# Designs tried in a protein design chat: VHH binders against q94cd5. Part 3

Target 1, 317 residues: q94cd5
Amino acid sequence: IILQFAPLNSSVDEGFWHSFSSLKLDKLGIDDSPISITGFYGPCGHPQVSNHLTLLSESLPLDEQSLIASTSHGNRNKCPVPGILYNTNTVESFNKLDKQSLLKAEANKIWEDIQSGKALEDPSVLPRFLVISFADLKKWSFRYWFAFPAFVLDPPVSLIELKPASEYFSSEEAESVSAACNDWRDSDLTTDVPFFLVSVSSDSKASIRHLKDLEACQGDHQKLLFGFYDPCHLPSNPGWPLRNYLALIRSRWNLETVWFFCYRESRGFADLNLSLVGQASITLSSGESAETVPNSVGWELNKGKRVPRSISLANSM
Key: E = the ipSAE of ESMFold2; O = the ipSAE of OpenDDE; V2 = 0.75 times the mean of E and O plus 0.25 times the DockQ between their complexes.

## First folded at step 1 (VHH)

Design b04 (framework vhh_vobarilizumab_d1)
Fold by ESMFold2-Fast, scan of step 1:
Structure b04 (fold): chain B 317 residues (1-317), chain A 117 residues (1-117)
Amino acid sequence: as target 1 above (317 residues)
Amino acid sequence: EVQLVESGGGLVQPGGSLRLSCAASGSTFSIYAMAWYRQAPGKGRELVAGITSGGSTSYADSVKGRFTISRDNAKNTLYLQMNSLRPEDTAVYYCAAEIGFGDYDYWGQGTLVTVSS
């Protein structure tokens, strides 16, 4: 069976558009240069935040010190994700943008980060996103396209098995894994690190480690899983971040199969009944190159339609 | 390997009807947007109808009011009900699993629809 992924959805706070309007009126004017922005997501633990990447007022770099302070204190339970905002000044420009070329360009940046090893040091670059916007400030209305660039792996990744983490681990292992995950999530150093290794020793002791420490995690009778914060709650489908994660794993570590861990929460704590453990075949065909950049997908549909999303703030502006 | 298999194509007279089916293998069908595309001889593929996992539909202007897309998540099957068929509808029809604008992970082999007397 081919491994399938639950799509990410955008959630753009009104505060984002207020801040963007201020930026456009006060600084940008007719300048349509791309803007680096920050989105936020977290593991599934609330029905209201499932499968969403959120843009907030602090997503725009209005004040460097304020953004840094907000990330450290106000957004402790959310992972910052880098993104790019393409702002257009006319409907014609908005409609003329080559969406596929822009998606490809962002996917190529992710691929460069995978190939260079930057994704091992800072895996938050894997769920990188882009937004194309048109702001009609006369009507206080905004139109936008959102994309979560993700690689189409060829050959596709085959799912060998997928089950609740509570059914994969023994009771002793499950308690240890839950405790280790809670410690990782609660640490100021790692709470924002959405991709990690789950290591379980032969005596059922679990530890969570950075991706770059892979070699230090190997040994006799050790379980080793590639873990990630999964925004999805579906029992049969990993969330979207796993797509680029598997691209990283296939490119960097020449493994025949991989064990992955979809980390999910309930009420702010690790939930191993909701979290998933899967095994996937990631083998490349003979003659295939790990250096070849895959095709990419990721444009968000508006209620299944090929139209931009729109928001009116006329009553709040 | 997940596979999409189209069926229901054939020869039909102008004004007639056909129902196309697309069977998907695997338990992931329900989470994806699905679409029907067609390709007439010597032309590129065009989107004719799309449906989200939640059931929201979209149609090309040329088929609005005549074609109806639907899905049965319990059977992992996508349908296209084609009514009031015209010679211009002659094409190979493809089922696709769509996860973004213009981007598709999986395509079927296609089923030929010929509208002719």
Scores: ipSAE 0.000, ipTM 0.191, lowest interface PAE 14.4, mean pLDDT 80

Design b05 (framework vhh_vobarilizumab_d1)
Fold by ESMFold2-Fast, scan of step 1:
Structure b05 (fold): chain B 317 residues (1-317), chain A 119 residues (1-119)
Amino acid sequence: as target 1 above (317 residues)
Amino acid sequence: EVQLVESGGGLVQPGGSLRLSCAASGFIFSSYAMAWYRQAPGKGRELVAGISTGGSTSYADSVKGRFTISRDNAKNTLYLQMNSLRPEDTAVYYCARVSDWYSEDLDYWGQGTLVTVSS
């Protein structure tokens, strides 16, 4: 069957818009140059909110002092993700921006990072995102489009099997994997958390390794899985970040089949009943076709509709 | 098993009309956005029309005002009403299940149904 992915959700904190408003008033004025920003994967403050990509006040490069002051003790385990903000100064400009061209440009950056080896050294660039916004500071209202550029591989990746991680691993392996994942999440190597290797030895000991260590991890009598932080919770579908991950795996390693691990959390801890293990079949490309940029997708829908999101902070000011 | 089965294609004269149907099975039809794509000989696939879970529609400029996409969630069926057909509309038409994202991502597509517009 063709592998299908669970959609990724965005969350833009009110603090992001307050910080952006300050940046626009104090520094940007009418300057509509694209701005590099940082989004975060990680647990939300509210127990009922699923893990997703979040924009916070510290997402914006206001200055060095502001970034230092944004350090939070309760959110140490956030995974940073690079992105870009295209802010427009008028509703007309916002409506006229070529969304397809901007998505394609961002996808081309991801593809260049895959082909140059940058994505192997720093896989956090795989889930690059973009935001198009219009800020009406007179009304303190914001309109925006969010996108998570992702590749459409041709031919499509086939799903061989998919099951809860708790059903794939033995009880002893599951305990080891869970402990290794929790230790990894507690580390200060947050840049590596979104994409990693899960190795399980023949004596049921698990370890989390850097993606670039793949060749060193390919030994006899081991289970080796391509793991990734999956903010989605659908039991039948791996999350959206797997799409660019598969593009990297196809481009970098000559693997026809891959075992993957959708790492999912409950209350900030590894949850192997929510986490998934699957096996995918990838058709390898070579020669000229291997260097051709795949088609890309990724615009977020607003409640299933192709309309921009809107928020008003008028009552907060 | 996800299955999409197109029907309703055929030969029609310029200015004529055809109604394409797509029978969906193996998934909760009402939970997915659906689309019609077409591919003419020697060309890539292009999006013709899309419909969201809530019924919002979108169309390619080349067919806007002539084609109407609709869905019947009770029958798990997607439709494309094609009016004022032109020779340029000659193509294989594909029913596709799309991701929940604004995109041309074809998670699944059917076998296609041939539409020939010719005198």
Scores: ipSAE 0.000, ipTM 0.181, lowest interface PAE 11.9, mean pLDDT 79

Design b06 (framework vhh_vobarilizumab_d1; at its last look DockQ between E and O 0.02; V2 from the best seeds 0.00; counts 0 for: pae O 10.8 > 2, grease 30.4 > 24.2, placed apart)
Fold by ESMFold2, look of step 2:
Structure b06 (fold): chain B 317 residues (1-317), chain A 120 residues (1-120)
Amino acid sequence: as target 1 above (317 residues)
Amino acid sequence: EVQLVESGGGLVQPGGSLRLSCAASGFTFSYYAMAWYRQAPGKGRELVAGISSGGYTSYADSVKGRFTISRDNAKNTLYLQMNSLRPEDTAVYYCAKEGLEYTDSYFDYWGQGTLVTVSS
């Protein structure tokens, strides 16, 4: 019974392309070096529509000397995620890009962060993404394609159980979990940490903890779950970010059985009827294969097709 | 190619029951989560019920306790048992195969729908 994941979707605000156009005209010219950018996402906020990883004006760096993306610290609705923009100067160069090599390069960055322990300190590196683009500034037309690199674990992860979080927790536990999640989301220090631990003690009190605290959480507790901001709304599928989370768990802690918590909201608050709890069975890798970078996937479909997106801002410009 | 064919809709009085079926083909049915969505006139589509490949179910609050989703993997068929029907349940009901990871798999697949009308 193979665990299946709902895809992550992109959204690009018009302001991103306006900012990129200014940056390219004023600073970059023909420089096609990759640009560090910041994406923004959060948990699902509606029972019928999934959230997106979004690019905004502030996704771009402020100056040519600083080609690192700016970051919105502590903003509840804009959890920052590192990404990279591969912009091209011609449509021919865009069409020639080796998408699989670019995907693999970005997946390797995620794997290096998993292996080094960076992903425990800053788990926002797990949903790292990339964008390829071509900006036709004569027509104010933009061609682009997102990828959300995600590991393909071999053998695949098995799904043992999946249900609404409200059907997993008792009433007392559910109240405590909801309150703890709302507090995590309301704190400037934790709202931009999209992967975390949920610990529930025998007295039904919940705590949300950082990933680096896992060993401290393995004591006398009733429940321990691996939680994450799940942008997906679907009742039977965990969202895309769980893929790299499971890769981290397998690689760093060698756990074979994992309870996971797909954190989702309604109207700005925890919604345990929309949120999911599941149990996964992970087959551990050994020897040389345990240190090898897993294969990766993640190029976004455009309405079910493997084609780039295009947008024209000529009417706005 | 993926095909989803809904049936079982019709006109029913308030308080009545209907059972919807969705015949699936073109994919390995048992591997995928399935769902029912509905669209009332002038409204967007909303999720009614979902069922995982392992049989775990979930429901919209508006139908919980009244509707039951189920699947028969041997017959590649998804079901929705609808009891205690209300006029607010009037909608076109769609069978859906939920989306998957990008590896040449398709997502957002929908049938043509089956109309359910609840009126006196």
Scores: ipSAE 0.006, ipTM 0.137, lowest interface PAE 10.6, mean pLDDT 84
Fold by OpenDDE, look of step 2:
Structure b06 (fold): chain B 317 residues (1-317), chain A 120 residues (1-120)
Amino acid sequence: as target 1 above (317 residues)
Amino acid sequence: EVQLVESGGGLVQPGGSLRLSCAASGFTFSYYAMAWYRQAPGKGRELVAGISSGGYTSYADSVKGRFTISRDNAKNTLYLQMNSLRPEDTAVYYCAKEGLEYTDSYFDYWGQGTLVTVSS
């Protein structure tokens, strides 16, 4: 059975558009060069509502220097994700954008980060995203379209098992995993690290570790899971960020199967009833080579359709 | 229309060097991975070297340490520096552009090729 991933949805705060309008009027003018932006997301914290990748006023750099400095770290609900904004000056230009090329370009960046090891050091680059937009500043109307580049693996990832984490762990293990997750989330150093390792020893003690420490922890665990902040609430589907995570795992380690942990919360605490544990097959086909970048998909759908989103701020500007 | 035009091929002695160029047009060059292939007489076409849009390179084992693939995105040009050439490197060399299909990665556009002959 092919593993199906829940799409990641976008949310744009009005403050973003206010800030962008100011930026456009005050600095950019007719310059339509790509703009580096920062999106934010976190694990699902509700049993019925998924989290979104969100743009805020702080998503935009005030200047080139501010982008580096303004990456707010340490907020558990705002895991920073690098992105890029392509804003066009006309609706015609917007419609003529080569979406496939733009998607490919961002996917290539992700793949390069995987290949170079950068993604191991900073896995926040895995959910890299892009936005195309058109701003009608006369009408205070904005058109925009998100893409969340995700690699298409060959063969497709197949699902072996998926269940609530509470059913996978023993009671003792569950208690320890919950505690370890909460510690991870409570630390300013790790709270916004969205990809990690869950290790459980033979004595049912759990630890959360950085992805880069995988080799160091080999042999010290009875159970090892690749964990990630899952923005999705669905009980039978992992969230979108798992796709590139699996691509990284396949690329870096010769694993036939992988255990993954979809970390989800309730009221700000780890919840193993809402969280999922799954096993997937990620076998590489004999003909597949690392010589080429895998294809990617990821343009966001608007109510099931491949169309841009729009917002009017005429009343608030 | 996508166009790839190879140049720089010719006759060279063993141990010599050549630099191949591929002029690309009709697409956003910087967005795509590019590759060099070669086809020797009586043999199939084989990958020689590949380069991602960001400059990550890969090589066939037979050319590692001798060939270098590079790109100039500002000039929309792909290069293959070939050093320490051997008779077995004799082939028609092709520039290739990555195709963007939904599920499979492959190269879908090829140039006309340029002949490289290594002979004493």
Scores: ipSAE 0.006, ipTM 0.261, lowest interface PAE 10.8, mean pLDDT 91
Fold by ESMFold2-Fast, scan of step 1:
Structure b06 (fold): chain B 317 residues (1-317), chain A 120 residues (1-120)
Amino acid sequence: as target 1 above (317 residues)
Amino acid sequence: EVQLVESGGGLVQPGGSLRLSCAASGFTFSYYAMAWYRQAPGKGRELVAGISSGGYTSYADSVKGRFTISRDNAKNTLYLQMNSLRPEDTAVYYCAKEGLEYTDSYFDYWGQGTLVTVSS
């Protein structure tokens, strides 16, 4: 069966729009140049980012001193994701902007990062996003489109099996994997990287490794899985970030099948009954054209409809 | 603009065969993956078979060995050959086209469907 993915949804904190309004009034004026911004997400059950890709007040460009001050201390890290904001100055411009061209341009950046090897060094570029907005500061209201560019692979990825992680691992392995994930999430060093390797040795000891270290992992494991922070909670579907992850895996490692691990949390801790392990067939692309970017999808729906989202902050101060 | 028109459904006896067709228009057919979905009474839609732009095929376990998906790019037509039909294959069958913009599914455009009834 063709692998199906649960879509990623956006959440825009009121603080983001307040910070954006200040930026527009104090610095941008009518300048509609694209702005680099940072979104945040985490695995299902992460208390700070609510199972969505979230824009917070700290998502907008900050001065050098405030960047250090915004670092999370003592809480499990939320994952920063690069994105771009296109703010329009009129409703007419908002409605006329070529969404398809902007989606394609952002997908091309992800493809370049996959092809150049940047995505191995910094896999947080894989869930790159974009936002188109219109801010009506007289009414204190905002309209926006969110997109999570993702590749449509040819041939499509086929699901071989999918089950709770607790059913895939033995009791001893599950205990070790859960402990390793919790320790990795509590570390301030590497826990903001949303794509990683899970290795389980023959003595049931689990290790979480950086994606670029795959070659070093080959030969020291009984089980090796491509893990990612999954914002979805559905037992039947991996979350959206897996789409570009599979594009990277197919491009880089020439594997015929892959084992993946959808890491999910409950109450801030690893939950292997909620987390999934799957096996997918990622048949190598035929023909010799590594530079051809696949087709892409990613515009977010608003309650199942292809219309922009809207929010009013008139009663918020 | 984009149109998918299914045909070939009907009433057949268990063990019989049926060939479904989907005529596509409004896009460059050969560029896109295509699929057949079905929806039985009282159930959700399920993916039955898919075929990529490159010709690779995939099937649901329930139909492997019995159904064959194929495409004719010169005629802009998708086919589903159904053999050894069973009563549980009774459903409305939908043709679907690969999406390019939104997150609502891998396949973004759907036809009206064609009814297949397997009974004696």
Scores: ipSAE 0.217, ipTM 0.597, lowest interface PAE 3.3, mean pLDDT 84
ESMFold2 (binder alone), look of step 2: mean pLDDT 83; pTM 0.829

Design b07 (framework vhh_vobarilizumab_d1)
Fold by ESMFold2-Fast, scan of step 1:
Parts: sequence; structure tokens; C-alpha cells
Structure b07 (fold): chain B 317 residues (1-317), chain A 121 residues (1-121)
Amino acid sequence: as target 1 above (317 residues)
Amino acid sequence: EVQLVESGGGLVQPGGSLRLSCAASGFTVSSNYMAWYRQAPGKGRELVAGIYSGGSTSYADSVKGRFTISRDNAKNTLYLQMNSLRPEDTAVYYCARDSEFLDTYYGMDVWGQGTLVTVSS
């Protein structure tokens, strides 16, 4: 069975378009150079970014105060994701954009980060995204289309099993894993780590580790899982961030199978009934070089079709 | 014009065989993830078989060992060879393309009109 992923859904807050409009009118003019932006997501159940990769006013870093203001006491941090915005000055230019070339260019950046080891040091580059847009500031209408470059692995990843985390762990292990995840999420030090290791020792004690610590882990671990923030809620499908994570795992480590952990929350806390544990078969193609860039996919499906979204803010601007 | 046209469906007895064809125009089948989906009466569309641009294939558990997906690059055509057909294989079969190679339901951006396969005595 080929592993099937829950797709990413994008969301653009009105505040993003207000900030962008100000930037375009005040500074950019006709300059349509690509703009580095930051998207935000979190595990399923996050109170601020409900199951979406979201662009907020803070996505265009105008100053440090706007970014600091996005994080409030009593709420767990949302995960920042690097992205790039390709805004065009006309609808004709928007329609003529070479979408496949833009997707390929962004996929190549992710692949280079995987090959260079940067993705191991800073795994937040794995869910890298891009947006093309056309802002009609006379009508206060915006046309946009997200893409989430995801590698198509050949041969495909096969799913061996997938179940709620509460069914995989014993009662003692589940308590330890929940506590470790809650402690990790309440720490400011983990804000930049959307991909991590879950280690469970033979005495049922769990710990969360950075990916770069894998080789430092002793063979004494009873269970070792590759974990990630899963923004999706589907009980039978891991979320979209797992796609490039598996590409990293396949290329970095000589593993025939992998155990993964889809971390999900409920009411602001770790929820092991909603979180998933899966086992996948990850075998390399015997013909192709490990250093060859895989094919990539990622243009968002809107209303059943590969078309841009449109929004009007005429009565809000 | 980007288009997919299925053919080869029909009525067949249990244990029989059928070969479905999907003719593509406006693009190259070998450059895309291609898949066969089916929709049985009263059910949603489900993936039956897929073939990646690189040539690797995948099958639903219910058809594994009985169905074979293939392509003919010279004819720009996708095929589904169906052997040992069962009444539960009765469905409208759709050919689909994922030009973005998503290999999921959500990634399919071009669909054919469908071809009916009825397995009945």
C-alpha cells in the first residue's frame, strides 16, 4: 500500500494583505522581485493556526515587534516556515508565470538543504513553500496560489501499519510520552524544531531529541520514532509535512523501515488518541543515484481544480 | 487541449478479463503520475492502480495480483489490464493525471469521462 498523505490547506489572513498592500504602495512600486516571507502552522488543535499553513501580517517581517506580538502567554508557539512570495504587477504576468519552473526551483533548495546537512541542523526548511500572487489594489482584490514542494519518492513509500499513538504505546509509555511532549511544547527552546526524535527506553521513560542527535543515541532505546508537528486531523492519513521528512530520512540514513509519530494536540495539550504512530517501508531505487533530485509536486488543489484562489477585501480596506 | 479519453469497458462474466485504454492528448503520459480510479454504485472514487513517471507502480489491496497498470509512450496511452474479474469490480473506471506528481486523490488535475465495467453473469 502506498502511503497517502493529508494535503496542506493554506490560509491568508486579511492582515497579511493589508501589510502587503502597504509594502507595495509605499516601497515596492513596480518591483516584482521575489520576497522572503514566513508562514505559520502548528500541530492539529493549535488555537491560532487551525489546520492551515497561514500567512499573517507578521509573515512580512516589517520589524521585530510584529513577530514578538504573534506569540502570547498561555498559548503554545506556532511553527515558523520559510517561504517565498512571487507577486506580479499584472494579471497577464500572473497567468504567464512558469509554475513548474518555480516549483522546481524551490524543490531544488529543499533538496540542497537535505544533501548539505542543513535540513538536519534546521529541519524547518523541509516544509518550505511558495506563493504566486496578483494584487489589484484598485479593486482591493487578490489572486494567489500556494505550492508546497514535496518529493515524489521512487519507489514509493509503503505503509506497513498506522494506528493511534495510544494503541501503540503501553499505558506507562503513553503517560511518559505525553508528559515529554507537553514539556517540550511548553519550552521556548523548541520553537524552531518541527521535526524531532521520540525515544522510549526499556524502563518506559520518554525523551524528545533533536534529529542531529540520532547518531549519538545508544542502541539501548526500546523504541525510536521520527516525530513531527502534524497539522492535519485525519485518522488514516499523516499530514503533508511527512513527505519531505521521509525524503530526508531515506537519503540520510540507511534504514529499510521507519517508525514515525504524527504529533497532534487537543485543547492545547498532547493527545495520543489523535496522534498517530506508523511504520513505513523506505527502500531506495537501485537504478537512480541517491544524489539525483527527485520529482516534486505541490500546487494546491482549490475547489477540486488546480486553479488560483481569489479574495476581495473591498469593504474591509 | 489537455484531455483523457477512456475506452474498453463493457459487460464481462466473473473470472473474465478486460483491458481498459486511456488516450492522452495535449501532454505526455510518461512525464506524469497516472492513475486509474473507480467508483462503484453508491460509493466514492477509490484509487485502483498508479504508475509514476519513473515507472514504478502501486495497486489497491483488492486488485493486487489481478490488475496491471502500464503505458505505451509511443501511443501516449495508459492501460489497465484486469484479470480474474469479480462482481465487486463493477464500477465506472476513470483515468487521471497528476501533472504535479502528488500521487493522491487531491493531486489529480485531469480526469477522463469514465468507462463502465460490469461484472455479471
Scores: ipSAE 0.000, ipTM 0.231, lowest interface PAE 13.1, mean pLDDT 81

